VH-VL binders against Large ribosomal subunit protein uL10m (mRpL10). Designs and how they scored, part 48

Target 1, 224 residues: Large ribosomal subunit protein uL10m (mRpL10), of Drosophila melanogaster (Fruit fly) (q9vpl3)
Amino acid sequence: RGKINIQRPKAPHYERARVVAVTQPKYPELPKAKSCFKTRAERTQQQQENPYNEIIAREVRNWLDHSRLVAFFHLSSITADDIFRVRVQLHKQNLHLKSYGSKIIEQAVKNTRYEAIVPLFHSNHCIVFSPDPEKTAALLRIVRRVPQMVLLGGIVEETMLSRNQLVAYAQMPGLHAVQAQLVQTLSQAPGHLIQQLQAHQNSFVQVLDVHAKNQMNEETPKST

## First folded at step 5 (VH-VL)

Design x36 (from x1 with light chain T98D; framework fv_anetumab)
Fold by ESMFold2-Fast, scan of step 5:
Structure x36 (fold): chain C 224 residues (1-224), chain A 120 residues (1-120), chain B 111 residues (1-111)
Amino acid sequence: as target 1 above (224 residues)
Amino acid sequence: QVELVQSGAEVKKPGESLKISCKGSGYSFSEYWIGWVRQAPGKGLEWMGIIDPSDSDTRYSPSFQGQVTISADKSISTAYLQWSSLKASDTAMYYCARTLYDSSGHFDYWGQGTLVTVSS
Amino acid sequence: DIALTQPASVSGSPGQSITISCTGTSSDVGSYNLVSWYQQHPGKAPKLMIYEVSKRPSGVSNRFSGSKSGNTASLTISGLQAEDEADYYCSSYAGSNDYWVFGGGTKLTVL
């Protein structure tokens, strides 16, 4: 009956929380911290660090350890409903969209072989995890329809790949031997890959900013 | 140009099996979900179910769970709706339609419909 | 089974505006901005007119607009034309059961 129904979107609190819980793979619960078995220094450091952040960082490490496909995205402004739809569609392909703060990511990968990825997460970001690297093609099909998600690169079979290398991997037929050879052929030193990913991220952010400004400029403002 | 083409009208007797088809063209078939919608004569639209052709993942309306089977063959860009045993109450127009997001439920392109008549 | 409530009929004259309501629950219309509206002429397949409460597909006249307040979504047709005479159906995602529901449909008569 009303002609205007524009309100700030209300999060569908209960239903969305329920769906998010269902779409997340269940990992074994982390062991409860055994303070009596830790040194004084370990307990003191744990108290200085946010305990919640360490719990979430362990979750991120578990995702990295149990996923054979990890894809990194720059995330532009997107509505809760839009990201929810993307998350549900990804879950159907055993692809799990996660977003974590940059400090959590840094804490998760500190002193690991993946520490070099930390600079990728200083901008707004999200990560997609999957135990199945065969789903790379499905992932790229889904995100092609989401202009707010810009692929930066990823990890396939523990090998860091740039955006172009990940796209090439996705285009290979479903032969395990051929895909393994492609990953090996596309592999390169982590330092060089990270530099390439950061350069592309900056370029994509600039392109998205220009496109967003052009789109806004085409609409006559009603501010007067 | 995007098009969904459905199989022709069917006339069946109660107890018979039936499989109708919906062929997509002009787009990447596996990138979109295919949904099936029923419309009984003089009645409204009823959502039956949806399939992701890329992995054959299906989701059914509670009213149609166990009564129909939805399947797809991505190699020929075709989705199917099947009954093992038809009832007179299955008389209806059946539409297929595509959607980019399974959760959104908005179907941007529709097939022309398949009329199924079940009578003794 | 009809999950969303629409009036059975609505009437208007050319050039007038009419509004069709679609009432659901907090688990469908109230929870998500995922309401769609379809136009169906007799003997034809439905056509998407509005999606995500208020967005129009390419090729749909700006005379069609959508809105939502609480558990009720509305389709408004301005500058009513004879060609608008059709059945109109609302639809929403029902998250609690992970499926879609349709309204009972509204017959629009242009007098």
Scores: ipSAE 0.000, ipTM 0.422, lowest interface PAE 15.1, mean pLDDT 75

Design x37 (from s6 with light chain K55N; framework fv_anetumab)
Fold by ESMFold2-Fast, scan of step 5:
Structure x37 (fold): chain C 224 residues (1-224), chain A 120 residues (1-120), chain B 111 residues (1-111)
Amino acid sequence: as target 1 above (224 residues)
Amino acid sequence: QVELVQSGAEVKKPGESLKISCKGSGYSFSSYWIGWVRQAPGKGLEWMGIIDPSDSDTRYSPSFQGQVTISADKSISTAYLQWSSLKASDTAMYYCARTLYDSSGHFDYWGQGTLVTVSS
Amino acid sequence: DIALTQPASVSGSPGQSITISCTGTSSDVGSYNLVSWYQQHPGKAPKLMIYEVSNRPSGVSNRFSGSKSGNTASLTISGLQAEDEADYYCSSYAGSNTYWVFGGGTKLTVL
C-alpha cells in the first residue's frame, strides 16, 4: 500500500542486472566476480550472436511472463510526439507501451507457446503490457482515439486471443468465471487463433499501408 | 567465491514464531533474487518464494502464499523466511538459493540448509 | 501446486548410460526452454547440473546432458560412476501465476 516501488511486475530491471550485478560492487576490484561475468558473457555469445539482443529478449520474456494482459498492435505512420502522448495516457492506466525489433521478438518467443506471433511483427508494431487484465476495456477506449494503432490480438491470462475475442473479453466485466471459460476454450486451439490474427493484420495492412505488407513478407517462420 | 550461509537448526513447538536467515557473500547481493525451497523429511523439493533484496519485491508459490513471509535486509546482505505460528507440518529442511531472473532463472548457488523441527 | 512427473527410481551399473524423464504440461515444460536439473546427495544441498534444458554450469561433468521433446525433458548420465548415486530433481518455469515447479525426484542407484 503506497510504498515506493509498488509497481508490478519488476521484470525489466533485473534482466539488465546481469550486465551490472557482478561489476558494480563498491569495491570494483573483485576478480572472481568479474571472471564469473566474463564466463557468462562468453557463453551468451556462443549461444547468441549479439549478447545485448539476448538481454533485451529476456526482458521481453519477463514482460510476457509477468503481464496478465498483452496486446499486439500494427502501427501505421505516427509521429514520435503522438506516440509519446499515447504512451503517457496508457501509463496512467498501468498499461505499458513497448516497441521491440522483430528479431528481438523472435528471440523472446522462440521455443515458447507464443512463437507463432512472430509474423505479426514484420511491419511497424508495438505491444502493450499490463499486470491487470481488467484494464482491457480502458486499453481499447484509449486506442479508439489512435487510428494509427490497430489491434491485432493479444494474450490474456497466458492464453492467445484474436481481436474479436479480446473485444468480447473487454465487454464482460465482473464475470471472471465466464471469462475464464472462454480463455480455457481458446487455449485448446492456438493454431486457429494465430490464423485469425494473421488474417486481420494482413487485411489492415492491405487497406492502410502497402509498404507494411511488403515488410511482413520479409521472412516466413516455418515449423515442421 | 559466491557463498550463501544459512542460520543454524531450530527446534520449536507448534504455535511458536520463527525467523531463519540466509546471508550472501562474494557478489552484489541486491543484483540477485533469493529463493526459498522446502524439503520435508523423505520428500522432494518445493519452491516457496523469492525476493528481490533491492526493493523487497516478493513472489510466492500459490501453496505458500499467506503461510510464510519472506523479507531481506540489503544493508547486511541477508534474506529471511518467517513464520508467525509454526505447525508440525512445517518440519522440513529449508534452503535458500540465488537466481538472476525470477521468470526464467535457475538457482546457481545454494545455502547449506536450515533444519526446522516442529514437535510437541 | 503442480509437480512435474519423474520416475521414482532408476538403476544402472558403472559405465552404463541412464536417462531420467521429467514430464510436464504444455503450460510449463512444453511452453518454455527453462528446465533445470539438480543433483542432491543425502544430507547435502542440491547442486545445479543443467539449466535452460541443455546447458551445463562450470564444473559439471560432460557426462551429464539434457534435452527436451514436447512436454518431456530428459537428463542423461553417460559413463555412470558410483558418485552419481543421488536424487535428481527437474524444475521448470510454469508461467507468471505459478512461477516455478519441481518434479517429484528420482533416486538413482548405482549397482
Scores: ipSAE 0.000, ipTM 0.407, lowest interface PAE 17.8, mean pLDDT 75

Design x38 (from s6 with heavy chain S31D; framework fv_anetumab)
Fold by ESMFold2-Fast, scan of step 5:
Structure x38 (fold): chain C 224 residues (1-224), chain A 120 residues (1-120), chain B 111 residues (1-111)
Amino acid sequence: as target 1 above (224 residues)
Amino acid sequence: QVELVQSGAEVKKPGESLKISCKGSGYSFSDYWIGWVRQAPGKGLEWMGIIDPSDSDTRYSPSFQGQVTISADKSISTAYLQWSSLKASDTAMYYCARTLYDSSGHFDYWGQGTLVTVSS
Amino acid sequence: DIALTQPASVSGSPGQSITISCTGTSSDVGSYNLVSWYQQHPGKAPKLMIYEVSKRPSGVSNRFSGSKSGNTASLTISGLQAEDEADYYCSSYAGSNTYWVFGGGTKLTVL
């Protein structure tokens, strides 16, 4: 029922595409100067056809296609230094934290099986990608120390999982147990997956808020 | 196959030092906290503390803070529980167990236990 | 000291359903929905039976179920079998100052 299209997942070539786009010496000649006034339809079409947004949307699709683990987070206010520290810890485990605008996410997943995730990105968000689904446990361990990142759900082996299912997956030994859990998840109607993600987001936020308040009162020094 | 293997039984005298071990296999050791749980003869379970092997971050139960030291060596996937000076009241079965979160409240896999006997 | 209150013993007959209670306070069982249940046979390590109040790990029989109301969590074993005879311990998250607390344990006798 579920397929892994990429047997040897590796880092996408998106970085190269981005560098080439920025440093490319040859550009298509621009059309002659356009009118300063455009109809709303023309402006809307021009915005949709923005080449930079399409390049970034292709990058997002490449991450989705080449990652066997994708986790979605709500992101509360966080300093650049704090998020950088989190990115470094995640990167050591081959976990890649990315943030994209909601319109770019919508453009990337439009007409794909992932279109249902769009509502998750109407608020501040970030996504963690990895080619290695065995790193789910490492991801959750790192993120538990970052109260600004609230797990909403994810995609493992191309199957959408709720927060609780993703936590359960992290504790499973081996590929066979994962396949059994994914089959159980896939037996549910598509609407049930979205409902579970929303319900678990609310429950998790409540528990995390209590835990964050307790952590603020009793922040333990690290032994290292 | 996830497995936690503990060191063998120990018989010590009061005042002696001791270090027991818990080796994880079949999973990424640094991705889970390792906890220690004590069970005195004929008594119930009491947790002692936990350690994150990735950065050696430790958390102790209030009743065991200062009584024991928990450490880990992630290069050999091993956690340790150590006493500088044993007491007869330290006689107990000691279990190691793994947990995903320091706040999760559950241990999913347990070691077989190490019996420590402190005799006068 | 025992932080969570469990009955010392419970008994039932094969095929019967029994329930073991675990009573804490509003600062542990009442607050966190992070209650676990462990089964321990004599001379063996504890085994996780229930976590997060009502969830079962893979390989645990669906005869075991958990619930919570207010400050009291409950473990229910349906279709009681001889091999269920063991000690059962509840545990709860109790805040970042204490982390985990255990109950005193309940000896289940099947006969």
Scores: ipSAE 0.005, ipTM 0.427, lowest interface PAE 12.9, mean pLDDT 76

Design x39 (from s6 with heavy chain S31Q; framework fv_anetumab)
Fold by ESMFold2-Fast, scan of step 5:
Structure x39 (fold): chain C 224 residues (1-224), chain A 120 residues (1-120), chain B 111 residues (1-111)
Amino acid sequence: as target 1 above (224 residues)
Amino acid sequence: QVELVQSGAEVKKPGESLKISCKGSGYSFSQYWIGWVRQAPGKGLEWMGIIDPSDSDTRYSPSFQGQVTISADKSISTAYLQWSSLKASDTAMYYCARTLYDSSGHFDYWGQGTLVTVSS
Amino acid sequence: DIALTQPASVSGSPGQSITISCTGTSSDVGSYNLVSWYQQHPGKAPKLMIYEVSKRPSGVSNRFSGSKSGNTASLTISGLQAEDEADYYCSSYAGSNTYWVFGGGTKLTVL
């Protein structure tokens, strides 16, 4: 521009800025953007404080016992702001994103039928809980736009489901889909039908598992 | 300006110890992990390990676990890579690089490299 | 350590487009959207060109693009220029037991 009335010094300004920068406090520490879990050090401290781990493990067991939908995710690098936005979207659908250390998860599921999920939590993970299994479709719609969250599997109505089974369940929560599976089972194996009916009395999600099973009684164990 | 400055080239004999450094500037050092990547002469890149300077939490590649030690001193914004006993096969260019998370998979700023030559 | 598979070399003429592939397994490239591409000129440190499969850092030309299908990631360079001649390395997150793996590298020659 043509501004020629410059009153401020040019060369000394750089030297002054350099001295001020050297004498200024270090950059403010902002929370480090890590996975939605506690840091390694915090996790190690909690493991050493075993009584607290048991208390939190009981909380996890309570969530598992009172949620009809539980979904497990691998969580890649994500900023605190991004995970907060995801948490808000999930909360609007009565979906609750929680993070717990691997040791706490292990303690929570020890001596339960869900013990098989422990290997899923050896890496960065998050869990989504909901009392409403009809929200599975909403959950998958939201996380489809979050590439850092990769669905590993879940539990619906106390039945463990793989990723593909959970995706299929999202498309068939209705009574008519359940009836169609029963008709198909009735046509193929009368002995297997009794287990199918018992599974349907306990959970709609067992229909997905039964559909691919061997008639030789290698079907999914029923939950009680 | 974000910058990672590595220590100068080293010429060592087999069996000697060595510690090379990587100093960060222009950012909050403890907010980022520092990784070490090796490149043997005429060869490709190999990830060795990574450290969180805020708590000295370290992760090593399976190939380098027990062969090197990674450490950091956050008070002077410096990370280190060290050997207790060098071998001729340790001859390589060593880079340090910055990443936001241990699982992020990418390094956004790299040091200029430290050439380590180990020969009799 | 298990390296991702890249072609050893690729060549093109100024103004052409070329693609470099990076093939892994279901435990790395296939499982995670955490694929990065680095450019290295002789005697210099690597420079990040692409991260998280398809994202570009500020200052990287839009001639560089990334994609992924199954276990294979690809780097595409359009409108080749002489300064693109370099070694290109892919990298992927490979899980918490392995962390990161690199490809063997591809030498791009601009003829």
Scores: ipSAE 0.000, ipTM 0.407, lowest interface PAE 16.8, mean pLDDT 74

Design x4 (from s2 with heavy chain S54G Y57D; framework fv_anetumab)
Fold by ESMFold2-Fast, scan of step 5:
Structure x4 (fold): chain C 224 residues (1-224), chain A 120 residues (1-120), chain B 111 residues (1-111)
Amino acid sequence: as target 1 above (224 residues)
Amino acid sequence: QVELVQSGAEVKKPGESLKISCKGSGYSFSEYWIGWVRQAPGKGLEWMGIIDPGDSDTRYSPSFQGQVTISADKSISTAYLQWSSLKASDTAMYYCARTLYDSSGHFDYWGQGTLVTVSS
Amino acid sequence: DIALTQPASVSGSPGQSITISCTGTSSDVGSYNLVSWYQQHPGKAPKLMIYEVSKRPSGVSNRFSGSKSGNTASLTISGLQAEDEADYYCSSYAGSNTYWVFGGGTKLTVL
């Protein structure tokens, strides 16, 4: 598999799902006889779905299914070396920094309870996954030293939380009963939470737009 | 390929110190945690602790905190389990094993074991 | 006790299917999908058979399968063979205060 690393160190480990996917026939439906234009177009659209994208989307669903902590970040301009150093620090705490294209995220969460997160990924982004919600405090401590990563919100125990709610959750890492109470309380206002997450995204998009315009103006010499 | 090789069997008297080793090969040693698991004669497996050789960060089982010391030297790809003063109850087989994360929940490769016998 | 509860022994005949249970608490097996199973033959190191409840490492027979319901995980061995006779241990992640716990072990006898 060209771009897909199937080596053992990769987590979450979805080796069984991959074996099932590989062993199942996935040949495109071939048009037989003369079908109507609409039916043929519909089948062609289904056949054109990139199998590579479906494999990566399945990986994203695996991360979501096996992670009790998912944190969403806006990612400002950062060097490959700097992001690698952050990834190493997070990895030691079982925190997994991943970046996926918006189309892959849309495909992964389509028709799931997580579909509401799609708008967060229309800007430059990254996601941190962990099976251990008690690691939220460690995550926030590490990210405080990375100004290029701005916390937008996340999912804890399958409940969507805003930035402020995640910070509050991090202050109770050893008290599972108290954590459950906080998550229950926060789940009473999902509409407001989504609006808050979208507002943060819009604010950062404006910052990026201003930065991009300034960069273009600096690169294009102007004279009067 | 990936291999964990442990030091040979030890026979000690109560009160003596001991340090046993586990050498990793065939992989990047500092990218994986090394754990120690104890098995008393005829008994089950007990997790003792793990270490990240890259930064010497350790996690101990509550039952073994203060009873043993786990250390590592990444320059020679070796992890250690150490006792300052052995007891007869320390008689057991000791395994080292590799895990990717501190919360992986599983060890993928195991050493062959080091039998430690403590008797008078 | 911090150990997970397994039956002390289980037995079966060649070709049969057997199941070994592993019962924990809401703070370990019930809380995390991080349950693993190890096979140990006498005088040998444990071998990983199942990880993350139901996943098999490369080289492990598909006769071995895992599942979980609530606080109880299960290892099922189908088409039982003589070489399956061994001790089987479950383990689970138990949170950042404890990290790891093991079951007491189950001796499988193939008769």
Scores: ipSAE 0.007, ipTM 0.505, lowest interface PAE 9.3, mean pLDDT 78

Design x40 (from s6 with heavy chain S30T S31N; framework fv_anetumab)
Fold by ESMFold2-Fast, scan of step 5:
Structure x40 (fold): chain C 224 residues (1-224), chain A 120 residues (1-120), chain B 111 residues (1-111)
Amino acid sequence: as target 1 above (224 residues)
Amino acid sequence: QVELVQSGAEVKKPGESLKISCKGSGYSFTNYWIGWVRQAPGKGLEWMGIIDPSDSDTRYSPSFQGQVTISADKSISTAYLQWSSLKASDTAMYYCARTLYDSSGHFDYWGQGTLVTVSS
Amino acid sequence: DIALTQPASVSGSPGQSITISCTGTSSDVGSYNLVSWYQQHPGKAPKLMIYEVSKRPSGVSNRFSGSKSGNTASLTISGLQAEDEADYYCSSYAGSNTYWVFGGGTKLTVL
């Protein structure tokens, strides 16, 4: 345990006077206790709404846990028929379009590494999930023809990416080509280093050669 | 109600071309991918490739890329598997099957199979 | 392409439970919850028994169940019956370079 907060909050004197004026049927605290009781009942009613939200929040967490690609979109007004057509096109590529309320998203990602995404969902939104991160290119090709959906960012292999980073990821070559390019890049780096080391070695050899020639030409002093 | 009906058995000589068919019925043909799976005599299943009939987009297994051509004609709800030049090693049962996603990995309805025999 | 390892055969008696394993790598079974199981009787087309690791299509007996732990998926058949005698194949998604791979198949004998 720590003893961090030494502050002792006191009742606000001015706000106290205003509260007393509003709640003034009689001095006995029965009206105050009645008001507190109603506030607690209202909090209980709000808490009773939480079970439905928690069930859906668990669904969202399951999608996040089982998806290697998650893309976040702002969604403008779109007809039911149009969004259904988009959903069908996405399904063919194993891309799953879902929409959840912002409070549910907040509840789902609270106390997780993804809590930073909450501000993205303060307006109308939707999310696309997929177990396959290599589907990012297919996703962006489909969504490019849907102006009502605007890419905000995403998560690939548990790493949060901005819009621009996700677009760049989509432009990567296939896995085989990426592996080939990586091998080629790695194989070229040692060549450059070797060339630099060879240049430094040649400079050092020149210094040694000059020193050796100076030593051989040295004469003993003639002064006695 | 959903049914995939394949063309009849074929007996061919090495070097000949062949095109076998798979016709879907009882569902919206363009809403599903059609895949082809090979089974050599007495051996297991090998995935060959799939096609989206709505735009003829294809995916091939690395083992079959360049060896076969998959196509589809959505106007008659039919997918095709084609060889330009058959080899004796192409002797196998060929199945077509329907899948919802190109990466789902499951085929929910299968054709009855087409036996292709390649011999002299 | 066959990339998943299954036992060549498994045997059981009527009423018993048997389990068939399907072992892949972290790039297929370990990475994706996209494992399917197919039943094939001699001379017949394969039939989907399990998809997405543990989901059962309508019309498939609840005696069939699937699970996965790490790089190994398992098909369990409870209350074994004579008509369960068949070849069983597992399949997994293996990324968009390869798409699907199959196991070598397991012959189930009901003695």
Scores: ipSAE 0.008, ipTM 0.509, lowest interface PAE 8.9, mean pLDDT 77

Design x41 (from s6 with heavy chain R59E; framework fv_anetumab)
Fold by ESMFold2-Fast, scan of step 5:
Structure x41 (fold): chain C 224 residues (1-224), chain A 120 residues (1-120), chain B 111 residues (1-111)
Amino acid sequence: as target 1 above (224 residues)
Amino acid sequence: QVELVQSGAEVKKPGESLKISCKGSGYSFSSYWIGWVRQAPGKGLEWMGIIDPSDSDTEYSPSFQGQVTISADKSISTAYLQWSSLKASDTAMYYCARTLYDSSGHFDYWGQGTLVTVSS
Amino acid sequence: DIALTQPASVSGSPGQSITISCTGTSSDVGSYNLVSWYQQHPGKAPKLMIYEVSKRPSGVSNRFSGSKSGNTASLTISGLQAEDEADYYCSSYAGSNTYWVFGGGTKLTVL
């Protein structure tokens, strides 16, 4: 089965979403006050963050070096139980979901050909790694049912691909000629490809805003 | 033997609803997507959309999004194409066809076609 | 961008070879090896002749072959026979927003 529409799951009908938005009260989000006071322990921990970050950055580089499939996702708010279930489904297909801070990603890809991906990780994100590029179809089937994960793009056989190019790749059987020709046909210019990925990321700004507002409303007690 | 059998010809008036069917046999119905392709009289082929019978997931051509509904009932190995309100411009031959992937670029088996005529 | 470009008609004599072109863009034919060719006789459903640019389904004569160069795919019929007289349509995957597009069709006449 090679069903791989990786577009966001169909939005709820406009009428239904509108009625829910109108009938549920919205409360303004107040910025969380932050204490300016830091304990000695907190200051010491911050000074040691750079060595820790380098260790984790080496782990990220190891994943990038040994994975023939890497997929990048924007990650909306998701419960621990839901992400756990997604991790289990992915793991069954030899797909490894990892979350790393943006600074660690930047440090990991610094001075590599993948440095151009850093802007994709300015907001909440996660990455899926696999040694098996044939698992792209399985990946897309799993994440299509997880609206909190929005595909931004990826790397297949060391070639950066847009979301649409990953969909096309997943449709290809495991034939050497077909896979090689698809990779060969793609634009190899980093600026052009990153611009496509940035445009795709920006296209979800409105969708993410709507989902965030709907999430706040969902936490309101049901009306009888 | 793989076979797709479509419902018989329909003659309708503008504004009427219609639902035509495509029944698969000789294969695992839920293992393949079913697509719908339209052919207006004397014109070429244009695809309308596809459905995965295993979960009723659909994808539509931009030209037909919102104009038709595709559905399937895997318990009877049947896919459907339906209109809430027919127009004279819907007059065409409608084919169903089977594909392994939602964008594989080929339909390997085709139904015989259902002629839909919409006239006053 | 909605339809691929094919010649409206092509003609040939028995035993001759003919080629039908199918021209798209870099976002469909040029990007994907997912080009198919269908044969349609009057009053009948289309029949798959070529898929994935150059592959033949079981039961299709080896006289039919497909190829692609850049944004143009081609169907070649060698040893042309009277029974090959039909309409031929190409199709290609065109990305996740459009999915499939079809060519306008080519009427093959065997003279």
Scores: ipSAE 0.000, ipTM 0.403, lowest interface PAE 16.1, mean pLDDT 74

